# VH-VL binders against q0atu2: the designs that were tried, part 21

Target 1, 119 residues: q0atu2
Amino acid sequence: MLDKKARIRTSREYRNVFEKGKRLSGRFLIIYYVENALDNNRFGFITNKKIGMAVIRNRIKRQLRAIVREYQGQVKNKHDIVLVARAGIGKSSFEGMEKDYIAIMKKAGLFARNANKID

## First folded at step 1 (VH-VL)

Design f4h (framework fv_firastotug)
Fold by ESMFold2-Fast, scan of step 1:
Structure f4h (fold): chain C 119 residues (1-119), chain A 122 residues (1-122), chain B 108 residues (1-108)
Amino acid sequence: as target 1 above (119 residues)
Amino acid sequence: EVQLVESGGGLVQPGGSLRLSCAASGYSISSDYYWSWIRQAPGKGLEWLASIYYDDSTYYSTSLKSRLTISRDNSKNTLYLQLNSLRAEDTAVYYCARSGLEFSSTGPFDYWGQGTLVTVSS
Amino acid sequence: DIQLTQSPSSLSASVGDRVTITCRASQSVSSYYLAWYQQKPGKAPKLLIYDASSRATGIPSRFSGSGSGTDFTLTISSLQPEDFATYYCQQSSDWPLTFGQGTKVEIK
């Protein structure tokens, strides 16, 4: 769902976010984030085997991408952000994941003031 | 910081049951970390026994699952382990531990209690 | 169950030595779920390395981890007196969680 330009694609790019970024934990999500030198935000998604079978992990990845896309315009520009799904996320509703994402992004100071959901 | 204190060890008879407690401080056990029991027989290695997650999902060692129950009381911030049908082979130091660093929710044991010795003998 | 086998089971070393301990898994283990612990007699284990290569908070730089798939390594680049202990690898890639049998590092 996300444009190629908005995706973290290489292991080296993921490593940069993990090594140099700040970390913040939510109930179902952990984010790692660092300012980049680009004109846009990039997102990465990690779902581990402890979440469940491939079908569950793929569902979670699709749902997280949908959430990120929906709130893309609220995110402060020039950041690389990696979302790591916690083991319990497989039992969460879409709404639960969405609320957790909004809460952690606000706490990280990554959402613009007066942020609203994009249609 | 997290601190864990085990209790309930001591001398117990073969065929009996054991109930261990682990009192946590500095962190709520109702959080999304896994809370676990690990044991170590005298002079032997580490053996994982059971884990419980914030949503009450439980996981047990394959060889012991019929004899083990892991539970918690969130109001007392205390983790429990019950082991039934005790045998001499259950003699060990029993540790409670938190697993799952902020980065990895199913990950390593980053905080351990001091352990409580259980001796199964008549 | 995933079985972890450590080599060697014991070794004797001198202060200043480079020590290498290996951990072999019976099936593939994600590096994100491989950890190493240090245990001294009468004490609880202490986390050294998580995610195969990341040092835990407060762990000296002489400790390093590497590996992927079925083969993992813990290295102590210059052994110190406080490093004489038993070391364990552990996987959380699949249930049940399992530990290696341990490697005892003794003074020569």
Scores: ipSAE 0.006, ipTM 0.549, lowest interface PAE 12.4, mean pLDDT 84

Design f4i (framework fv_firastotug)
Fold by ESMFold2-Fast, scan of step 1:
Structure f4i (fold): chain C 119 residues (1-119), chain A 122 residues (1-122), chain B 108 residues (1-108)
Amino acid sequence: as target 1 above (119 residues)
Amino acid sequence: EVQLVESGGGLVQPGGSLRLSCAASGYSISSDYYWSWIRQAPGKGLEWLASIYYDDSTYYSTSLKSRLTISRDNSKNTLYLQLNSLRAEDTAVYYCARGYSTVDTQYTFDSWGQGTLVTVSS
Amino acid sequence: DIQLTQSPSSLSASVGDRVTITCRASQSVSSYYLAWYQQKPGKAPKLLIYDASSRATGIPSRFSGSGSGTDFTLTISSLQPEDFATYYCQQSSDWPLTFGQGTKVEIK
């Protein structure tokens, strides 16, 4: 669902976000984020074995990408953002994950201040 | 849990081409990992060859890039490696492996196939 | 490319010995991108340690990893007969992915 250009793809790029970025924890998500020198935002997604079986982790990753894509237009440009799923996320609903994502992005100051009209 | 089975090895002639397959079961290769080929020449160490990411980004060993192509068929849940212009030094056991992603995105190989032997000889 | 050099290339040890294998990187590698593998003759490698110090599922507590920057260590606190194998470090900090040359552990 996310454009190739909007994805963090290399270990070096993930390392940059973890080492130089800021960290903010939500209920089900942790984000690491740093300003980049590009014209666009890039997102990375991490689900570890503590979450549960592969089928659960894969479902969570797909749902998180769908959420990120849905709210992509509200994210301030020029950021690399890595979403790390917390152990409890496997018990969350899609709506619960979405709500947590919105809350954490707002708290991080990563959502644009003014609402954009969808035209 | 994933199981990987390599096939396509055997005796090949110098200057020829090789196409290896890696059939995955128990996990979809269209998922969020690096799917990779690693080889090991007889009595030597491990050499990473190529990886493909779930978004179809490909990465290659710098010394072999011009001779290697990694690809996949999601409908068959199978990974492929094409190696051209074969030389005697390409003789090795070829492994298929899944690159494990941790909380810190370390791409380690947590699952390996049994390997397939390729012998390049006249 | 990031080159990984293991020391020693081989060693002989007795059951119960403490074994230490070092992996040195030509450039700084985050601990999060350093792994160790065990390979027994005729078998595929098996993941032992990831993130420099985290044991993979099912790996005995006698295996431990440590280190940061350019210097990483794998320790086997009390060598067992089944630990006869070659051990490899691996970095994923940058492309291309690279392995150390291996350390062969021979039981006396």
Scores: ipSAE 0.006, ipTM 0.555, lowest interface PAE 10.3, mean pLDDT 83

Design f4j (framework fv_firastotug)
Fold by ESMFold2-Fast, scan of step 1:
Structure f4j (fold): chain C 119 residues (1-119), chain A 122 residues (1-122), chain B 108 residues (1-108)
Amino acid sequence: as target 1 above (119 residues)
Amino acid sequence: EVQLVESGGGLVQPGGSLRLSCAASGYSISSDYYWSWIRQAPGKGLEWLASIYYDDSTYYSTSLKSRLTISRDNSKNTLYLQLNSLRAEDTAVYYCARAGSDFLPGSHMDVWGQGTLVTVSS
Amino acid sequence: DIQLTQSPSSLSASVGDRVTITCRASQSVSSYYLAWYQQKPGKAPKLLIYDASSRATGIPSRFSGSGSGTDFTLTISSLQPEDFATYYCQQSSDWPLTFGQGTKVEIK
């Protein structure tokens, strides 16, 4: 679970990321991201009914938070980043989601060049 | 499957207070999601009242903020709404509902209770 | 507060008709935060559409949503007798959450 100060919490903050941010799509994830004026990164997570039942959506949210937490040290500081789960994510493995996250973040230029999944 | 059941409605005197309960089953109210109260006066539309997040962050209707308190008891898996200084205009069916995601307050309400009727009359 | 205005406030239509209901916001609403509900007399509202255009689980394909910014539309492609109901749009783009005033659909 991520530290509370590292989470986007309000509808206004989510709206800011969607309206001002850049978008990049992966296989299972879409990210929206924008630079913030804070000393830290903040992450938001959206899992909608297209994914499946509440049990599946809640599992996906927990897994995505775990992935983000694991790689938070590789993310360029001072960004608000929203992860939107695509419909097919419910059939992905944990490793598949992790791989997609790393690929998207590197392509967005949000990871250091030498970032890897080993902490 | 998630189910919500409201209780605590009935006839109440003007100037009094009401305390409504919403018992949840099939899902923990202490988990992800916002939990909300909505009302509907006879023959009128839907009016959002309040929402609560798992960390006890609360949000209220601007016009009713001073009279409303939303709370929950995680051990009983129950959501509550307290409304003070009751007026005839508070007569309505009161619904509790689960709001879609915990990070988008009220993004959409996917599960609703059956509603409980509150009548404010002398 | 964001005000949602629905048009028309009521309508009467025949089975098989195409019905369109419009929801207009007083300021821009992200499509990710626009939902539609159906309410039958004496019953709780039922989610039809979320994210402006995504059908909720179990909702027939004749229901569809579209729109962005300040203009959103709910369409019923071929009205059925069981579609007698009041329909509400709702935004969660900003606090407080708000609903449209409702559109009552009566079958001729």
Scores: ipSAE 0.007, ipTM 0.564, lowest interface PAE 12.0, mean pLDDT 84

Design f4k (framework fv_firastotug)
Fold by ESMFold2-Fast, scan of step 1:
Structure f4k (fold): chain C 119 residues (1-119), chain A 121 residues (1-121), chain B 108 residues (1-108)
Amino acid sequence: as target 1 above (119 residues)
Amino acid sequence: EVQLVESGGGLVQPGGSLRLSCAASGYSISSDYYWSWIRQAPGKGLEWLASIYYDDSTYYSTSLKSRLTISRDNSKNTLYLQLNSLRAEDTAVYYCARETSGPYLSGFDYWGQGTLVTVSS
Amino acid sequence: DIQLTQSPSSLSASVGDRVTITCRASQSVSSYYLAWYQQKPGKAPKLLIYDASSRATGIPSRFSGSGSGTDFTLTISSLQPEDFATYYCQQSSDWPLTFGQGTKVEIK
């Protein structure tokens, strides 16, 4: 699980990322990202009804949070990042989502090297 | 398609300074990629020297960091390497290269042809 | 710094032979940040394999990569005359970036 301070919580904060951020699409994921004025990264997660029923959406959110947590130490600090699941993600494996996340974060230039894992 | 052309090599004296240029075309050096310098001494292997990221973050070889400066000029789409206090051991072919972080590829996907630097009196 | 050690440093083989080159890292390297390059005499290096096992565009199927953690392998399944070259592994998992010392493949 991600720490509370590492989560985007309000609609206003999500809107800021969408309006001011950059957008990058992967196979199963879209990210929106912008530098923040804080000393930490914050993550948001969006799964819409086109993905499937609540059970599927909740599984996807849980798996994405686990992936983000695992690679948190590699993410360049001071960014707000929103992950939007694409419709096809419901048929992806955990490994498939993980690979897509890594590829997107590399392409966005958000993966820092030699970054320590965050508890 | 990315093309990289190095220039600024040639014969330089020990104790002098070197400034190399790498002119990029087909892609902006201000994009979300790392742009790097790598050298190769005659008959030897590849040695990474420095990288610069689009946000101007710079990274250097631990053994050379006090003598190296990597920089870029976005208006000229050109990458630079400054190497000071030259020694005979700095004789090498110097390459610029793009390190891609794309969805399906990592590593140095485009290289220049290299420019030879000879440090000799 | 992560040191990459290649084995062997050089080899001689005949056309059609299977060639295996290993790359051992002094510390764990993410497979998403391990690459292999081919360098022919007088030329710049060419990316062969990225993410430890993915072939770069235009690279013949006889080239393959595998491995994870500290042990990685490049295999040429059926050596061709144009494969005379030096091969390098490279990690970008941690700063500074490092290359192996190289493996020279000579055609008999």
Scores: ipSAE 0.007, ipTM 0.572, lowest interface PAE 12.3, mean pLDDT 84

Design f4l (framework fv_firastotug)
Fold by ESMFold2-Fast, scan of step 1:
Structure f4l (fold): chain C 119 residues (1-119), chain A 122 residues (1-122), chain B 108 residues (1-108)
Amino acid sequence: as target 1 above (119 residues)
Amino acid sequence: EVQLVESGGGLVQPGGSLRLSCAASGYSISSDYYWSWIRQAPGKGLEWLASIYYDDSTYYSTSLKSRLTISRDNSKNTLYLQLNSLRAEDTAVYYCATGSWDTPSLGYFQHWGQGTLVTVSS
Amino acid sequence: DIQLTQSPSSLSASVGDRVTITCRASQSVSSYYLAWYQQKPGKAPKLLIYDASSRATGIPSRFSGSGSGTDFTLTISSLQPEDFATYYCQQSSDWPLTFGQGTKVEIK
């Protein structure tokens, strides 16, 4: 669902975000973020085995990508952002993940004040 | 295991400020937990005030956020609450409590201190 | 803010009675983030139920929780003398965290 250009794909790119980026924790999500030299944002997603079986981890990844895509127009350009799902995210509703994403992005200063779902 | 001890309560004059402490033992305050302050006015229910996460993310009661500051000192394993511009309605027992985002402690308060009484009176 | 309203606000009961307390949320609350606490006079609250229906360690089987969405229930199947207390529901589904106003269970 996210364009290839908007995805962090390589271990080197993930490493750069973790080493040089800032960290902010939400209830279900941790974000690591750093300004990039590109004309677009890129997103990475990490779900570890503590969350649950592969089917659950894959569901969480799909839902997070959908949330990121829905709000991509509200995110300040030129950032690499990695979302790390916490163990408790498997218990969250879609709305719960969405609210947590909005809250952490606004707190990071990466999001517009009145963020809305794209129709 | 975990023990929380609040201190810093007592009689305070309206318009004054207070700084409450919560000393934790058996558990690191820098652990992957929400550490929270909750109060209870005499004869009333529980009211959540503020939470801090191990990475220093803070959350506040909507009505009190302008008067509250939650903080911690990891070297002393102690949680703090600063409350300014005290009013008579701030009279309450103040508890510190902890839970975790990880199951089964996710967003719950498993461990509570005994509470410290704050009386705001002229 | 998500408001939690408990019903009833107080009740009188006898040992052996079945007691039911309801918690209604102003907005949908994930079952995974609803808890129940017991508080006795002069004491800190004690966690009874988490995830709407999971009993905390050491809590007797007569305590049970159920519900989803906006409607949640705490049941005490056979009230014991030590159960006379005030009970609170709590949500952690969204910030700010909120508690219900409490239900006092007193001796009849």
Scores: ipSAE 0.000, ipTM 0.533, lowest interface PAE 15.1, mean pLDDT 83

Design i1 (framework fv_iluzanebart)
Fold by ESMFold2-Fast, scan of step 1:
Structure i1 (fold): chain C 119 residues (1-119), chain A 119 residues (1-119), chain B 107 residues (1-107)
Amino acid sequence: as target 1 above (119 residues)
Amino acid sequence: EVQLVQSGAEVKKPGESLKISCKGSGYSFTSYWIGWVRQMPGKGLEWMGIIYPGDSDTRYSPSFQGQVTISADKSISTAYLQWSSLKASDTAMYFCARHEDYFGEMDVWGQGTLVTVSS
Amino acid sequence: EIVMTQSPATLSVSPGERATLSCRASQSVSSNLAWFQQKPGQAPRLLIYGASTRATGIPARFSGSGSGTEFTLTISSLQPEDFAVYYCQQYNNWPLTFGQGTKVDIK
C-alpha cells in the first residue's frame, strides 16, 4: 500500500502537476511530473471508464500503486508525479505495466538509481 | 435518468452581473466534475473551466481566468457560472457538461442557456 | 495549448453515402479524443470517446479511429438525421480544446 504522505490527495494538488509539470508518454502510461517543495515524493493515479468496468479500473489502480511502491526508493526526491492510464492498459499484463513504468521514469530522468549518490 | 438542466435565457445590459445555473439529477453529483462550454453565435465550442462539486475545487481555461466565476452548491446538486460585469462580447450560448473523470470526456450535457448582452 | 484542426470545413454528402471527417492535433493526444455531434438549437452530443469507443446509444454507423495526432470519424451510411456539425475535442492535456468543426450538409 502506498503511504498517505506519498499520495496526491486533492484536485488542487493534481492541478499543480498538470499546470506546471512536464509530460512523457509510454505504451500504457502517461506521466506528468513536477518538482515539489516537500521532503518526499507524491504520486497520483488517474483511470477513466474507457479502460473498462469499475472492477478492471480498480485492479489497474491497485497494480499501479504496487509498482510505484516497489520502485519508490529509486525515484529522485521531491517530485509530484501523476500516472494516467491509457486506453490500452486494461489488456496489459502486470509485467507489461511494470516495464512501461520503469522505461518512462528512466526516460524522464526520474529513475536513475545512481544519480542520488552524486548529490 | 441522468440529466443536467440549465436555467432560462437571459437578456442583460453591459455592466450588469449575472449568475446562471446547471442542476444535476439521476447520479451522484459530488462524484463527477462539471465543465462549462461557451458557443458564440455562429461559432464553435470553447471550453471555459471545470468544478468538482464535492469540494468546489475549480480550474479555468487561461482565456477565461478572471473573466467568470464557477461555483457549486452540492446540497441542491447545482453548479453556477457567474459574471461580475457583463460585456457585449459575452453574448453566447453557455453549456454545462458532466466530465467522466478529472479532465475526461463530457458524456452528459445541459440544454444550454442563451445569454444576450445588449449594447 | 494543443490546437485541433478539422477538415474539411464543409462536407456535402448524399443520404446513404459514407462521410469521412478528419481531425489533427498539434501534438500527440494519445487516444484521448472525443467526437461530438451538434444540430442547430441543440446541445452537443457525445458520439465517440477514447478515439474509437462509441458512447451509449450511438448507432453502429458511427466509428472513430486514429491515435496520436491523426484521427478520423466515419459515418458508413449517412441518414437524414446525421446532417449536423461535428467537433473533435482532445482531453489529453489542459486546457481542453475543440476543433473548429466540420459541417456535414446534404448534397
Scores: ipSAE 0.006, ipTM 0.559, lowest interface PAE 12.8, mean pLDDT 86

Design i1a (framework fv_iluzanebart)
Fold by ESMFold2-Fast, scan of step 1:
Structure i1a (fold): chain C 119 residues (1-119), chain A 121 residues (1-121), chain B 107 residues (1-107)
Amino acid sequence: as target 1 above (119 residues)
Amino acid sequence: EVQLVQSGAEVKKPGESLKISCKGSGYSFTSYWIGWVRQMPGKGLEWMGIIYPGDSDTRYSPSFQGQVTISADKSISTAYLQWSSLKASDTAMYFCARLDEYWGDSYFDYWGQGTLVTVSS
Amino acid sequence: EIVMTQSPATLSVSPGERATLSCRASQSVSSNLAWFQQKPGQAPRLLIYGASTRATGIPARFSGSGSGTEFTLTISSLQPEDFAVYYCQQYNNWPLTFGQGTKVDIK
C-alpha cells in the first residue's frame, strides 16, 4: 500500500491540482499534475461511478495504487499527481493499466530516464 | 450525525402495491450509494439492489430484478423500495444501508432501523 | 454468484471464552469481506471490513483475518452482549452476497 503521506486526501488539495495543474490523457487514464512545496510526491485517485459499481471502482483504485507504489521511485520528486480513471478502464487488465500509466508518465516528463538499459 | 430513518411497519394483502422509504440525514445524500436488504422471518440477509441518488443509477440483484423498483428523490434525501403487486412471500424485514468507500474498500456503515412488511390475507 | 458459507451454524460458548467463526467463499474475494453483528429486533451492525479492519467504535476483542476464500472472525473473552447472529458479506463481485449466519449462543 502507498504510504499515507504520499496520498492526496482533501477536496481542497484535489481542487488545487485540477485548477493549477497540467493535464494529459492516456488510453485508460487521465493525469493532472503540478509541482508542490513539499519534500515528497502525493497521489490522488478518482474513479467516478460511471466506470461501474463501487466494488469495480474500488478494485480499479486498489490496482492503480499498487501500480503507483511499484513505480514511485521513478517519479520526479515534489509533485501532486491525480489519476482519473476513464470509463473503459473497467475492462482493462492490470497489465494494461500498468502500461498506460508508464506511457503517460513518460509523456508528461515525470518519469526518470536511463541512458543505458540494465536490468 | 449520519442517520437513515425508515418508514413504519406495513400490513398488506396480496395484490396490493406498496412503497417504503429510507431518509438520509447528516451527510451528502447524492454522494453515497443506498442499498436495500431483505430478511425473511427467521432467515438471513439478502441484498436486493443499490441506487446512486446523484443520478439514479440502479443495480439489482438478479433474484430481485423485475420484482421491485428502487428509486430516490434527492430533493428530500429519500430512497424508496416499491412493489406493484405484493405476494405473501414478500413478508420480511427490509433494511436500507449506506455504502461508504475508503482506500479501496466498500462497506455498509450506517443502517436504517428496518421496515417490517407483513403480507397476509 | 459467489456463495458464502459460514460454519458452524450455531456456536455455544460461555462468557469469557474465545469464539472463532468461519466464513468460506466459493471463489476468491481477495480481502473484500465484511462482518456484521445482528441482535434480535435490530439492524445489522458493521464490525469488520477489508477482512481485518475494525469499524469505528468496535471493541478490540473483535478481530478478523483471512484472504481469498477462507476467513475467520474471532471474539476474545466473549461478553454477554456478544450473543448474537454474525454474518460475513463479500463485496468483491456483483451481486453482493451474505453468508447464512452463525448464531453465537450461551453455553
Scores: ipSAE 0.007, ipTM 0.571, lowest interface PAE 11.4, mean pLDDT 86
Fold by OpenDDE, second read of step 2:
Structure i1a (fold): chain C 119 residues (1-119), chain A 121 residues (1-121), chain B 107 residues (1-107)
Amino acid sequence: as target 1 above (119 residues)
Amino acid sequence: EVQLVQSGAEVKKPGESLKISCKGSGYSFTSYWIGWVRQMPGKGLEWMGIIYPGDSDTRYSPSFQGQVTISADKSISTAYLQWSSLKASDTAMYFCARLDEYWGDSYFDYWGQGTLVTVSS
Amino acid sequence: EIVMTQSPATLSVSPGERATLSCRASQSVSSNLAWFQQKPGQAPRLLIYGASTRATGIPARFSGSGSGTEFTLTISSLQPEDFAVYYCQQYNNWPLTFGQGTKVDIK
C-alpha cells in the first residue's frame, strides 16, 4: 500500500488535478499530472464500471498501486498524479500495465533523471 | 422505483429457439450490470452470465458459454437471454438481476419476477 | 470455479428461536460474500453483502459474519416470514457461484 500521505484522497484534490493538470493517454492508462506544493508526490486512481465488476476494478487498482509503489522513488517530486484506467485494462496483464505506465510516465517526463529501474 | 420486468412463461419443444426479455425501469439502465440466473425445478440458483448494457460487455459462466446468448438493447432498457436450440434440460425458472456496486462490493439488489421455461416433447 | 457449500441442508427452528446457517468456500473469497432469501414462487432477495452488511430494508435480526472461507448467517429471532431457503453467493471470482441452499422450516 502507498503511504497515506502519498494518496490523493479528496474530491477537491482530484478536481485540482483534472482542472489544472496535463493529460496524457496510454494504451491502458490516462494520466493527469500537476505540480503540487508538497515535498512528496501523491497518486490517485480512477476506475469505472465499464472496466468490469467491483472485484475486477479492485484488482486493477491493487495492481496499479503496486506498480506505482515500485517506481515511486524514481518519479520527480512535487507532483499530483491521477491514473485513470481505460476500458481495455481489464484484459491486460500486470506486465502490460507496468509497461504502459512506464511508457506514459516517460512521455510525461515524470521520471527523475537518476532513475535506475526503468524498463 | 427500480423494477425488472421479465417476459411471460414459455412452453416450447426441443429444438426450438427462444428469446426471453428483462426490462429495467426506474434507474439508469446503462449504468448497471444485468445478470441471468437459472433455477431448475426444485434446485438451487446458477449464475449464467452478465452484461453491461452501457457497452455490451458480456461475460458467461463456463457452464453456459456457447449454450446461450446474452444481449441488451439499451434503447428500450431491455436485456435478453436466448437459445438457438432448446433442450428438455433447459426447463427452469430464469431470473434477471441488477448488479449494484458499492465500496468495492458487487451485489444483486433487484430481481425480475422470473420467467418459467418449459421444454417438453 | 469456487464451490460454495452450505450447511445444514435443512434447519428446523421454532418461531422466536435463533437460526444459524453456515457457508463454506472451497477457497478464500475474502469478504465478497452475499446472502439471499428465497420464498416459494418468488425471486431471491438480497439480505447481506460484503459478508456482514445488511442490504437496505433488511431487518436487524439478520446478520452476517465471516471472511475467507467460512461464513455465517444468523437470524437472532426467527419470525414467521423468515421460513424460506437461504443461499450464499461469492463474487470474489468469476464465475459467480451460489451455495446449494439451506431450507429453514418450522420445527
Scores: ipSAE 0.027, ipTM 0.673, lowest interface PAE 5.6, mean pLDDT 91

Design i1b (framework fv_iluzanebart)
Fold by ESMFold2-Fast, scan of step 1:
Structure i1b (fold): chain C 119 residues (1-119), chain A 122 residues (1-122), chain B 107 residues (1-107)
Amino acid sequence: as target 1 above (119 residues)
Amino acid sequence: EVQLVQSGAEVKKPGESLKISCKGSGYSFTSYWIGWVRQMPGKGLEWMGIIYPGDSDTRYSPSFQGQVTISADKSISTAYLQWSSLKASDTAMYFCARQEDFYSGDEAFDIWGQGTLVTVSS
Amino acid sequence: EIVMTQSPATLSVSPGERATLSCRASQSVSSNLAWFQQKPGQAPRLLIYGASTRATGIPARFSGSGSGTEFTLTISSLQPEDFAVYYCQQYNNWPLTFGQGTKVDIK
């Protein structure tokens, strides 16, 4: 999965992103993002009770981590980014989540144009 | 005003080469894909391929790969469709159309050129 | 390649009547489906994208619905200017593919 250094882990780190970051919402996802003082990106994931039972929340979280991992090379460096799953995400396909992630990251200006677009 | 303006009608013989153009204006040309669509007489629409002028990333329909070349010159906001050797079966109306970048979330062809009629006959 | 199938091939309707056009995809295209109108001698015009979102300037009588593999375009009260050929198109997967068209004709 994502390397330890690429993960937001502490409550204080999550709070920093929420308080100082920008917010952008997509169909299934909300991102909060802020530039960091590190040499790498870090990602956080929040799946709350509005999504459904723990089994569903854990599936969504695994799928989001897989999506983030796949596209991490295209994300502008030195950002802390938290993905918050919206209630409707439980009814989305993997492809729907992936498309929403790409769209929201592009709107945030966090993606360079992706050369791998044939999917 | 956002516009795509295509070159004029062409009458050619089989075996001849041809290059037709599609010029964009009123928007950031390098920030949108330009697609090419063929419509044979009395038939429907066929997607041929697409180019992103900002970096020349080009994608073809399998049916058109190797049959045509799509290119763009971003300095004059113009995309091109070209044939090295025309066939009678290339007789058709050719449209160019603008599409938002894949990652923008809106990928429909929203602005179209007026079309270029290409007639290939002996 | 995702195959798009439209039905009927021709729909004959009187002005003021409702028209319902169908589009089927050979596999799921989510909501990444557009509808275009083409009049004789003209370029196609975008009507609907995202299966149900009207493009700018498109009259409210045009509406789209559906997701996955089954999609519908509805024209609630046909006007004389609505007699045209309508195409659906998926933009979920490469290559992009169009349906064969439905001709909406005067009864």
Scores: ipSAE 0.000, ipTM 0.543, lowest interface PAE 16.1, mean pLDDT 86

